# Designs tried in a protein design chat: VHH binders against o67189. Part 11

Target 1, 350 residues: o67189
Amino acid sequence: METTIFQFQKTFFTKPPKERVFVLHGEEQYLIRTFLSKLKEKYGENYTVLWGDEISEEEFYTALSETSIFGGSKEKAVVIYNFGDFLKKLGRKKKEKERLIKVLRNVKSNYVFIVYDAKLQKQELSSEPLKSVASFGGIVVANRLSKERIKQLVLKKFKEKGINVENDALEYLLQLTGYNLMELKLEVEKLIDYASEKKILTLDEVKRVAFSVSENVNVFEFVDLLLLKDYEKALKVLDSLISFGIHPLQIMKILSSYALKLYTLKRLEEKGEDLNKAMESVGIKNNFLKMKFKSYLKANSKEDLKNLILSLQRIDAFSKLYFQDTVQLLRDFLTSRLEREVVKNTSHGG
Below, E stands for the ipSAE of ESMFold2; O stands for the ipSAE of OpenDDE; V2 stands for 0.75 times the mean of E and O plus 0.25 times the DockQ between their complexes.

## First folded at step 4 (VHH)

Design a1 (framework vhh_etentamig_d1)
Fold by ESMFold2-Fast, scan of step 4:
Structure a1 (fold): chain B 350 residues (1-350), chain A 119 residues (1-119)
Amino acid sequence: as target 1 above (350 residues)
Amino acid sequence: EVQLLESGGGLVQPGGSLRLSCAASGFTFSSYAMSWVRQAPGKGPEWVSGISGSGGSTYYADSVKGRFTISRDNSKNTLYLQMNSLRAEDTAVYYCAKDRYSSDWFDYRGQGTLVTVSS
């Protein structure tokens, strides 16, 4: 059987499948982790984890067959990580692969979950032993979720706790996390804890609670690369962010905020103000962020920052006309910056 | 060398009108988009309006839409900004800039023209 992690999670705990062996793979690893967490909660002491890089062949087969041999034991959930490393131990021996397939096919009293940390290609799924597993077991895929689906999941979590969230607050939270499910889980949990005495979450409250977010949402990596003038890497990161479903408005807002702060710092520096004191006046008090902003100031002239601010404002204006795609405008902007930097470096003579 | 000379600024009452001009030289004027940029004392620059090389497309910041009109006369190498219904927050030095909509660079080398909106 082939199915999605959403359907599998929904049905497994209510109408357990007749299949006993499953491959879990996909881009959205957080969904696989969520399923395994519920599985561990259900099975308790009967939840067993095997590490394919550490386990011996005999221990592996014993763990899979434990209750099938001794018919009075309770059903177990056996979760296998690093299965590829286990397959390397078997080498290219046809007899050993045939044994593995036979043991997997004959699992009767336990559920076996083979977990991959990435999405498997069709070639991998069509090769043994996974080809045979697909015939007698199940292949469960955790595909990347659409922005709309992620929004609905977040909204549902707040409603389950009796919390109403303002539309602007919800959109800000989604954009701030770049639709990353792991980051959303952490931020939603913090917001639920914060709102335990309140029924409505406002945009201002979300901004305060989410202020503790570090540079883990990939959008900050993009901003960092752009401000350090590594436009080639910035273009590649932008493509990845858009592919993942990050909203261009989040990128624009963070870039605009940083550019304005940097421009303010340049002006204060020209007036002879102490840089550390100036940074604190614009909200930069963390030593790590101070080091980052110092690097950005060294990499950018006042004129560079003026042009960045103006370009971002123009992109925002053009996007509102609905005949220019914001992503394409950002790509054009980055390509223009790259071309300018190449010209500067070429004219310097190497 | 690109040269831009802004003019037409002055003191005006709220609700009044002004027309700014920018005389351009040193480049093929009709081949480049042009923009108006403003900067209020002590504040950062703000992009106000843009026009394509042919004049066929015009763009405006939300703060000025419906009040300002950008235009150009390619035969005179001159850019214009008609400013109506002026507000106190429109007070700034206005610069014209050579632009390319696919470029990140605004070339505004002029001294600008001061617009003061005061009652």
Scores: ipSAE 0.124, ipTM 0.664, lowest interface PAE 7.0, mean pLDDT 81

Design a10 (framework vhh_etentamig_d1)
Fold by ESMFold2-Fast, scan of step 4:
Structure a10 (fold): chain B 350 residues (1-350), chain A 119 residues (1-119)
Amino acid sequence: as target 1 above (350 residues)
Amino acid sequence: EVQLLESGGGLVQPGGSLRLSCAASGFTFSSYAMSWVRQAPGKGPEWVSGISGSGGSTYYADSVKGRFTISRDNSKNTLYLQMNSLRAEDTAVYYCAKDLYSSGWFDYRGQGTLVTVSS
């Protein structure tokens, strides 16, 4: 049997399948986690986890066949992680693979779930032991969802709770989570708890309430403040990011990407290219992000952007090649930019 | 007024060498760190190398480390970049820059010198 995670989840809990062994794989790992969460809820003490890198061959085979003695020979749900590592321990000998296939085929009393943390390619699925599992068991795929479908799922969750979300608020949420279903679930739940019936979720409310624990969103706040030249607030946000364990390389990657996109847009604008079309060419397609980039372009000259790019590259080199602390280099950068703005204001008779 | 004049660029084959020079005036040259920056056609600027005011410390981007050597002659107010083992991706206009702050504000005013690496 081959099926999608959506179909499998609908049928498994309503009509128990005759198949006993299943492979769960795919790009949308959140959907697999959701299924396993419901499985753990249903099986309770009869939910067993095996780690293929830690378990012995004899323990593995025993776990697949043994029923729970608590609950009068009640069936178990056996979930296997790191199955590839278990296969390495068996080696390439035909006899060892044949034994594994025979044991899997003969599971009658339990349900066995082999979980992969990525999408399996056709070559892996057509190789033993998965080729045999496809014949007597099931292959369940959690395919990548389109951005449009993810957007509709988020809207549906809010609508089910009577919450209306402004389009800009929704786009902000989707872009800053990178359409990651796990992060979206956490943020949507927080926003639902905050909101009440008849309330409209605005961009300001989403910014205030969501993202207290999302490292990517906190980094985007830092980048926003820096590009709008609010260096004092940027310094405070940087300190918060580091205190919560955000890696400096993550900050550098996002900031560098934005600086290069802005420089490209500045150059295209000077050539007389349509700004909206130029933004789409560098991957900026939603109205909220376009609005933000227009603000950044207004706040920064071409020379500001050139210097930002060069400074970030120098910080990267000093950190990697000369053992200097990336955070301290970023603090020094922000402090010098703040001092430069003070000098400029004084020079204009401010 | 700060003035920076780059020279020494030209056409060179892959694996070849070039030496760039930068003549500086309008400031106390020995009091400032200096850098080389480059910009390839259609791309953003790239920081290449830096040197302290005294010449005692030198720094390089990962892409040029081991191939390029930055140096300075404070008696002549001149900055140099010795470029060895040149690659097609080194093709760019090269600029010298005054480093105004330890954080990396770069003042580069010259027209630059074009380096083309091609066979």
Scores: ipSAE 0.403, ipTM 0.821, lowest interface PAE 3.3, mean pLDDT 83

Design a11 (framework vhh_etentamig_d1; at its last look DockQ between E and O 0.01; V2 from the best seeds 0.00; counts 0 for: pae E 3.8 > 2, grease 25.9 > 24.2, placed apart)
Fold by ESMFold2, look of step 5:
Structure a11 (fold): chain B 350 residues (1-350), chain A 119 residues (1-119)
Amino acid sequence: as target 1 above (350 residues)
Amino acid sequence: EVQLLESGGGLVQPGGSLRLSCAASGFTFSSYAMSWVRQAPGKGPEWVSGISGSGGSTYYADSVKGRFTISRDNSKNTLYLQMNSLRAEDTAVYYCAKDSYLSGWFDYRGQGTLVTVSS
């Protein structure tokens, strides 16, 4: 019924349980991520991700069914993010909650993992549908590692790469991330890459490279890199966002909003409008954001912005019509843009 | 060089129909996906519809699904957009575009064809 993620992982991949529906939650999100990474490796094409805030009720229930137009049965691992948002769509209708519980109870050959990005409280776990899932499936909790153990793991990682980290730099990094293993994994990887030739990390360097990751800050960093045409770094940040569980529609919304504002500013600038006045007319009043938008305008032609807007609209349409992974479509788009930039630089002798 | 010539626009009543054509030259038409894009005065560009090189796969923006049908005739190097149940919001200049999806770029150069939906 309830177990730790360490115990669950030890048995799941050797002697799979008969239960089919599990809730994953906890303070140590890194442990959940590692389990899901192993799950993806095991299931390959049969590993399916659902975004509870993105899909309709019918699409959700269809994805949990075992039907196949090609016949036969293939065991799948279905991973559900943002389940709370899906529950909001159901509202307070008792009939819809009973239907959801019935569908989850009747999962026979697939595995379903309901993933939360935080530790659930007792009240939440005692409420439907999670109360029922605890009965016919399981609740898997990822307990927090001690701060001392986390510190030693991070130090070991740097030492394995031959990187000497000053003690105050290490302590700053740990405090900055709140000893969060998922944030630490991402920041340590960035710092290792940064220091790969120097082999030394100082406090100032950690302060410049590392920052506490939050959903909105990371998305804005991605958008910034993309609009400045740093596609290689944008791809790495996108991969980090996906590993962190950031919703792809949020990424698309912010990027589309920025692209449309930039296109509008290009038109106003070409018609002779004062740039500061134009920026305020599209809602850009903050001095830091004005500075960023001036950089974006310098980096992007009107043609660049037209093509970006059209590409994002096509990605949105393709995702909805074919239920394809929005994140992979965006990754493919960025990869194509990076390849285009490489060809241009090679042709110019750059 | 790539040339795309749009035609078939005009003035229609709400609920009416139009068929747009795009004559293509300067590239192997059947090897490329094609798209229709539109732009209304004072608004940003809007992707409307796309079709694979063979014509076997079609895609539509939500705003036009069920009303517009994209098609192509590879023997005539021509792209089409059948627009039914037209609304005032469909008023725009329509462009056809060579869709270089693998490179992530839309290539369009025509003057477009104006569609005006007005009572």
Scores: ipSAE 0.309, ipTM 0.788, lowest interface PAE 3.8, mean pLDDT 82
Fold by OpenDDE, look of step 5:
Structure a11 (fold): chain B 350 residues (1-350), chain A 119 residues (1-119)
Amino acid sequence: as target 1 above (350 residues)
Amino acid sequence: EVQLLESGGGLVQPGGSLRLSCAASGFTFSSYAMSWVRQAPGKGPEWVSGISGSGGSTYYADSVKGRFTISRDNSKNTLYLQMNSLRAEDTAVYYCAKDSYLSGWFDYRGQGTLVTVSS
């Protein structure tokens, strides 16, 4: 049986579990890291990390042995990274796997945490040695959180600090970060520091502190213009955003999110699905927002949206892999679109 | 404190025209999208129209599309709604609402102005 990382964290620090070996995996690695940070704080010098790709078999078993030279009278927390690489080193020998399983099963005094940097597949969990570990230990999963849950977490964090955040400010922050917990953490911390003497955070303050957005221009204006294919105005707004210090990748995150939603909605519409229900399924519930998205859908064909997504992916890739200027790439994209629209209009008589 | 004050409502005959205004204060007006919402007697609130902060993008409910025009003057912190070809079903209290960006929600609205379309 799988336990969520939240439940596990709560239980582990209040009522220590009977099991001694745990597998930590999931899509939301931030949550695992957070747990491990707390673990490290609790155990201090008795917190040990093993790297499966760097450690020998003998060293590994020694480290896991309770009689190890490192084994004092105190309970230890042993965290194992790159366990898969370690397994590869052991090879396909059944005997070696059995030895490993036996060693893990015999852990009585210490806690062992096997950490995976991704969500494990069912097949992986059902294979040895993880299958056996699941039987005498625990499987902990860090699943992606819903947008609502993330929003609540952020609100809770602010409330804990006595800070009230305006709804617009919160929504803005969430959208710009793309609901990424790591990014949210960083931005929230900055905002908390900023608000140390203030009890209320406004949208304007969030813009100034987190993203240096102009009072007159915001990222959502840009997204609207782009999706409605007003590329000329979009370029102007982009320039303004950049001049105020907004990072183009932040813009790209929002745009990508919307593009993906729109593409999904377009596909569903083509399949004969109810558009209103479809919108709600992707988190669009308010009538105004529905109208915006309907407008975007009218303005863009399925092919347009597909091309947009591909273009955004390319821009992202070139920015991250080849360190190209994201702003220039985005400008080039908009300019190219504008030119195509002009040619199209001239060829059809205006 | 955020304040929104609507004006321009009144009695008009079917097919007539009205122009609503909303004076905004207490926030950076140009930074926010604004909307008009209406509530008819015995009915729930209905979104009518929206406009982006810069005024570059406008949105309309299907029921008013082609008849109503939303605009804004950021230098005057004022939102407008030009209503043409008014119908009896347009009878409602019209509210100016401050938008919560792409969440689609509103965090503030005015006291409203009554529009009555009757022969």
Scores: ipSAE 0.193, ipTM 0.681, lowest interface PAE 2.1, mean pLDDT 84
Fold by ESMFold2-Fast, scan of step 4:
Structure a11 (fold): chain B 350 residues (1-350), chain A 119 residues (1-119)
Amino acid sequence: as target 1 above (350 residues)
Amino acid sequence: EVQLLESGGGLVQPGGSLRLSCAASGFTFSSYAMSWVRQAPGKGPEWVSGISGSGGSTYYADSVKGRFTISRDNSKNTLYLQMNSLRAEDTAVYYCAKDSYLSGWFDYRGQGTLVTVSS
């Protein structure tokens, strides 16, 4: 049996499956943790954790077997972490794998969940012991969610607490977190606590509450300052981002995305396309973001955007192929832009 | 005024070679880094390669590294791009650009030269 974590979560707690052994894997680890939290809540003291790197072979087999001869104890949920490390202890001998498969096949009294911290490749799923587990048990995959589905999950969480969130506020929150479920969980919880008496969230409130701690809020501030040509403040914010542990590649990714969207909008504007429709075609749908992008378009010529795109591509090449520091290259870029603007302002007496 | 004149483009089959030239005037050529930039129809600009003023340092985008070679002749105020093992995705208009210190402003004002790679 193969299914998604979303379907499995719904069916398991309403009509439990006949299968007793499951492999949980996937890219969206937050969904696996959410399932396990509900599992622990349901089973309480009958929720048991085994660590494959610490447990002995005999302790492992004992934990999975029927422990009661005279009618049994209550059903248990046995969760196994670091199963790959346990497999290394068994080695490559055929008899060891056959014993493991037999023990897993014969689980009757408990549910067993083998948890992986990443998405398993087809080769691993097609190899023993997981190949056999797929035949008598289930493989449960936590795939990445679409942006629309993430948006609906966030809306549902606010609605469950009786909180109304403005469309602009919601979109701001989603963009700032980059649709990252773990960041969204933390920010949504803070916003729920903040709104507890008011039961309404506006854009200004989301900006105030989220602004100080969100990793993506800080990156957005940097991008905003850079695109508005406030290079002096952008340099200071860049230093703060790096001090807070923000990865340079994340900064580059967001900045590059914005530069390409702006360039596309300039091209569509030249062709006489409606700006509002053009913005929506590149994913800019809310009024707040449209306002920001209009400001960026006004502040940047087509030449400015071409130069930004080319400079970012060169920084990427220099860091990856010539092992130069991305942060220093970004500082050099900002400093060169600042010096260019100072020369223009001084020379032209504007 | 800065003037840049690209030449050497044309139609070539995949796996073929072309050599592009750029004649520069209106500035002290040897004092500036130079770059090649390309733009495919309907796409944004792409940085291809860069060379220091002396020619002592050369840099390439990942997509062309090992296939393209940038060079310059400061006595002739000319920049070159030797393109080998050409692929369909190399199809673009190629521009030479005056470049401030390989981290500054790209100044490219020429007509460009069209390279079409097709079978």
Scores: ipSAE 0.556, ipTM 0.874, lowest interface PAE 2.0, mean pLDDT 83
ESMFold2 (binder alone), look of step 5: mean pLDDT 85; pTM 0.869

Design a12 (framework vhh_etentamig_d1)
Fold by ESMFold2-Fast, scan of step 4:
Formats: C-alpha cells, sequence, structure tokens
Structure a12 (fold): chain B 350 residues (1-350), chain A 119 residues (1-119)
C-alpha cells in the first residue's frame, strides 16, 4: 500500500491495517512525529524503539518477532530509526538482504515502523529492501503542506484549547516561523501555556511571548527595516540573523518575494486598481500584512523597487557565478545605501 | 553517517565565559532541532539548551537561563553554546545532540568537550 500520513493517521487507530510493516518518510517531519507520539500513547510499555546504528542483526530480528509480555502476550509497536545505518552494517550481499526481506515479510505479531528523517527519492523506494516492503507492507508519505492548510492546523490547535487568536496575531506567528510546522508547534505550545488564564491572544501578546526567551531576531524584522529604509538597523539585524544561523538564501527568498509583490502593486496602481483589491490579487489578504505593505509602498517609489529587484538578482548571480558570499554582497548593498544617504545629507547641508 | 564533533571546552574561573562549537555532518543539519546536553562527574546527563532547525526558537534549562545562549550557523553546519557567568556547578562534559523524534531521546555521537569551572 502507498498512502499519505493524513490518511494513515486517520485509519490506523480506528481501523488498523492488515499490513504489519510501514515506511514513514517525507518533507513534513512534524506530521510523522505527531503520528509516533499517538502511537507511543496507545502502546505504552509495548512501544519499542530500535536504533539501526546501535542494534545487532540478531537483536533486530528478535525484536521484530517477539511479542510483549506486558499486559499479557500483546503486540508491540516497533519503531526503527537510522535504518540506513543498519543496512550499511548488513552490507551489500544479496543473501543478507534476502534474509532481511523474509523477516520483514513474516512479521505477524507486531507493527513495525521504519522512520526516515527526509523524503525518500524514487530510486531508494525502488531499491531493496523498500521495494519489497511496498509490496507486502505500506509506504506512508508526509507531503509538504500548503500555507492555507498550515494556517488551519494552527487555528484548530488554539480552538481545541478554547483560545481565540486575533487575525493579525495569527499572521504574525505564521510569518515569524516561515510556516515551519515544527517551529509553529513550539511557539503555539508557549502561547497556549501563556494564555491559560486568558483566552484571547492579541498581536502585542504574541510579540512579547515569542521574544520572552529567544533573541529579538527575525527575518521579517530585517525585511521591514530594509523596506522602510532604516539601513543602519537593517545591517545590525542582518548580522544577528547570520550569527543566529538563518540561511542567507532564506533572507533572499523572503526579501525577493516582498520586492516583487510591491513592484506588482505599483504597476496595478498605475492601472487605477483599488489598492485593497490589488493586494488580495498578490496574496495579501489579512489586515496586518495590508497595513505593512501600505507602509512599504509609501516608503518606496517604483524605481526604488526596480533597483532593489535588480540588486537582489545581481547578488544571486554573483554568489552563484563568482562564488561570492551572499551575506557580504547583501551587506555591501545595505552599506552602499547607507553611505549614499550620508553623502546626500552632507552635500545638501541637511 | 551522522557525525558530531564538539570543541571549545577548557578551564575557566567562576564568572568567566566560554563558547562551545559542534561541527555536524552526515545529515541535513537545517532540518533538525539540536540540543546541548551535559554530564557532570558521577551524574546522569542533563539537557541544557535546544534550538529549532531554522534557529527561530530557543529553549533553556532553568539552571542556565539568562547565562547561556544557544545559536547555529546552518551554512557551516555548526551549533554554538555561548556560556557566560560560569559557576562551579557548570563543570561537565558537554555534548551536542540531534533532537530525535521523541522529546526525551538524544542522538549523542561525539566525544564531548570538557568544561571545568574552578578557582
Amino acid sequence: as target 1 above (350 residues)
Amino acid sequence: EVQLLESGGGLVQPGGSLRLSCAASGFTFSSYAMSWVRQAPGKGPEWVSGISGSGGSTYYADSVKGRFTISRDNSKNTLYLQMNSLRAEDTAVYYCAKDRYLSDAFDIRGQGTLVTVSS
């Protein structure tokens, strides 16, 4: 069987499948972790974890076949991490792979879950032993979710706890985390704990709680400062983002997306389009983002946005073609704009 | 093949500072939350700090809050722990760990780096 983690999660706990061996893989690792958490809760002492890098072949085969004595002779949920490392220890000999496949095919008393920490390529899924597992067991994929689906999952989590989140607070939270489900889980849990005595979360509260333990460093703060032409603060925030480990490509992607949307909005403005309608056409549908984009449009001319887009394209090209550091190129861009403003003020006496 | 290599430990006076580093290889570093775990002589392991894959969220044990700062550089596959206002009770071997799928399970592969806080 081949199925999605959503379908598998819905059916496994209510109508368990006849298959006994499953491969869990995919881009949305949080969904796999959520499934395994429920599995651990259901099986308790009958939930067994095996580490493929640590376990011997004999111990591995025994663990798959033995039933738990806890609560009588009961089935186990056997979860295998680092299965690739186990395969490396097993070697590339045909006989050893055939034995593994036979043991997996003959699992009847337990459920076995082989967990991968990334999405498997077609070549890996078409190679042994996973090719055989697909025939007698199941391949469960945790596919990437849309932004709208992620937003609905976050809203559902707050509603389950009786917490009402203001729209601008929700959008800020989604932007803060870049729609990353693992980070959203951690931030949502912090906000739920904070709101235990208060069932409404405002934007100000989300900002305070999100910054209560971590540093006040955010890609969206950088983009905001840059688009509002506060280059001095933008440089300081950029240095903080890099020291905090934010990848330069993530900064470039978000900045390029915003610059393009703003340029499109300037063009739609020239056509006489209503600003609210124009914003919605480029995906800006909430009041918080509309307010921010209105500020950016006031701070930047069409020529400013064109020059920003061209500069970002140049930075991307130079980092790829000439192997120049993206961060240094971005710093050079910001420094150039800051120096230009200093020269302007000095030359004009203002 | 997951490899983690800790460095930066040493002998320091109480109130001093140290910066620990962990060089990671063999996995998609940016996709994993990372933690620092320490083990004092004759004691069990203690979780110290954690950081999300992007670096956007950080967490600390009560014993180190306000003194330690966890950070990461995903472009260099490196995890850091800035330790300030060090105390004698911070003396331990420090390990970096890939956060596993269970919140209480840590994938510790390295030799660790020894931090001794003594006069």
Scores: ipSAE 0.000, ipTM 0.203, lowest interface PAE 16.9, mean pLDDT 78

Design a13 (framework vhh_etentamig_d1)
Fold by ESMFold2-Fast, scan of step 4:
Structure a13 (fold): chain B 350 residues (1-350), chain A 120 residues (1-120)
Amino acid sequence: as target 1 above (350 residues)
Amino acid sequence: EVQLLESGGGLVQPGGSLRLSCAASGFTFSSYAMSWVRQAPGKGPEWVSGISGSGGSTYYADSVKGRFTISRDNSKNTLYLQMNSLRAEDTAVYYCAKDRYYLSGWFDYRGQGTLVTVSS
């Protein structure tokens, strides 16, 4: 099948498809991430991530066919990143590609999601193994949303809560976020909470609440310090944010967004893409943000970013599955990183 | 409510130095990231430099990196820009800007500006 991410997201959780293997691709990566977030919530510990550049062929095939041991036999959601790197390991041998296609075709117990960090071209979709996947599985596209469509999505979210947003307030919010869906989601959620009784949002209220220095500035400062590996200052800022009543999930959302954008930029850089064009493709169009992201890229290797993403996924899972405090898990993560940096800097030559 | 007052601009020869100051009032200065923005004759605004509320993080445009230094004194509610090795291309009106959120490049207030002319 071939469908959009909107239709797929709407139907998958209510009327699960007969197909078991899906390719997720497109320009609007935030929509793919939103789907995967809901998928992770549904599957919990049965949500599994595979990295095609690290996994062996045999481990890959085993992971696709194994079912969960929890409560007997339960299906898994298997999410595959860097699938192109896995294909490079298989080489030019037709026999190995045929084995891969056969394994994918025969997935019956799990759902498999192959995630691409960009829109696939017709050439890639018509070449193996994706040509065969299109026949027995599904191709799900996250097409770029127009500014008008983004505006309507934001208006719909406010309208669902009975909130009337003044036109100048809406335009301010859209322009300030550069129509970035991740940033808009965070700001819209805060504004909905603020306007829950009054049911109206003016420009002055949006300016005061959405980008309040007591909340937003400190959250972005925390993310900045963490990505620049100043873990000692990051811990202090985190404690301040919590003491001011900032919800840990807001911190996690912004940090996760930045980590995924940075990881995508590292991958595009490997493909020889111009850094400024790559930044614009992930929604970084403002010169200040471009400068900040250049600093983050310089401070973090691809492995650093992969490890950060995995750590954030683990923190989210442990807070939900084991009811552990998200703040304590974040503190533990930062303390662990700080200890590694201290050991590194205090090494002895004797 | 919010007031930003720039000073320190003037005529300077190429290779010279100037220090710009911005006196801030009407808000909790240490809680806001601050920026310097310039506008050359006949051109649009160009971001020059930014600094976090604590002063712990600083950022510069490629055109000024290594020549300009941004700093702040939160006890005096004052932002500074030390400009060294000035070039004719640095001729502009320099504005002190209050960032709406951390180094976003969006300003909810800007001062009146101070003119810097680099000419021999």
Scores: ipSAE 0.000, ipTM 0.371, lowest interface PAE 13.3, mean pLDDT 80

Design a14 (framework vhh_etentamig_d1)
Fold by ESMFold2-Fast, scan of step 4:
Structure a14 (fold): chain B 350 residues (1-350), chain A 118 residues (1-118)
Amino acid sequence: as target 1 above (350 residues)
Amino acid sequence: EVQLLESGGGLVQPGGSLRLSCAASGFTFSSYAMSWVRQAPGKGPEWVSGISGSGGSTYYADSVKGRFTISRDNSKNTLYLQMNSLRAEDTAVYYCAKDYLSGWFDYRGQGTLVTVSS
């Protein structure tokens, strides 16, 4: 039996399958974790986890065959992680692999779930023991969801609560989470709680609420403010990031990456290269991020970007070689930039 | 009004030495920190070294520490970079920069080309 995680999830809990051994694999690991969470809830004390890198062959076979005499049920759900490491211990021993296949085929009292942390390729699925598991058991795949499907899932969750989210707000949320289903679940739940008194979510509201839910989203807000030269707000956001335990090196890493990409784009722009094509060449493929980078390029001259790169390199050198506090160096940098912008915006003075 | 004029670059073999100079005018030289910045062909700018206004504190990028020495003569409004044990990766146009505290750099000079090759 070969099936998707969605179909398997629906079938397993409503009509017990005749198959007893299943391989769970795929790109969308969150969907596998969701299934296993429901499985743990159903089986309680009869939910057993085995680690293939730690367990002996004898202990493994015993665990697959043994039934619980406690907890109101004799049937167990046995979940196996690091099965590849268990197979590596068996090596190329044909007798050991044949024994493994026989034990798996003869599981009658328990359900066994072999969990992989990535999508298996056709070659792996066509090799023993998984080839045999496909014949007497099931292969369950958690395929990567398209960005459009993830967007629709998020919209559906808001709509179920009577909440309309603005397109710009939605794109901001999706882009900053990188379409990660686990992060999206947490942020959507928080946004739903926030919006209980309001039925429309704006970009400004999402930015405010999202700031408190994700480390990466919080750092992006700092970088955005800095690159748009809102140094006063950037300084306030920096203080918040540090108070919540964000490491200064994480801030430096993201900021440096953005500065170098922007400098490269500025250089390609001078050569007459198509900006959209140039953005894709440096990894900027999403329309929302392209829009943001266009605004950063407009706000910063080539000399501004050179100065930013040089300043970040000096801050890095001072923190590593001269043991200066990175946070204080960043504050000094922002304060200096704020003072320069104030002077620049005052043409007459009086 | 601020003018910076770099000189002293040239062709040198690996392991060789060069001394760069920067003649500054149009500002109170001794009141500002100064830095050396370089840009290799096809690459972004790199901060190399810095010196306080008095000359009492000097700083270096990890890539040049122990090989380069920054100094200044405030009576002559001149910044120097002594470059020893030169490597192919030191090939770049070198600029001197007026340094405004937290890293705002004014390096509007033409630069001086250093080529390290056999």
Scores: ipSAE 0.404, ipTM 0.829, lowest interface PAE 3.2, mean pLDDT 83

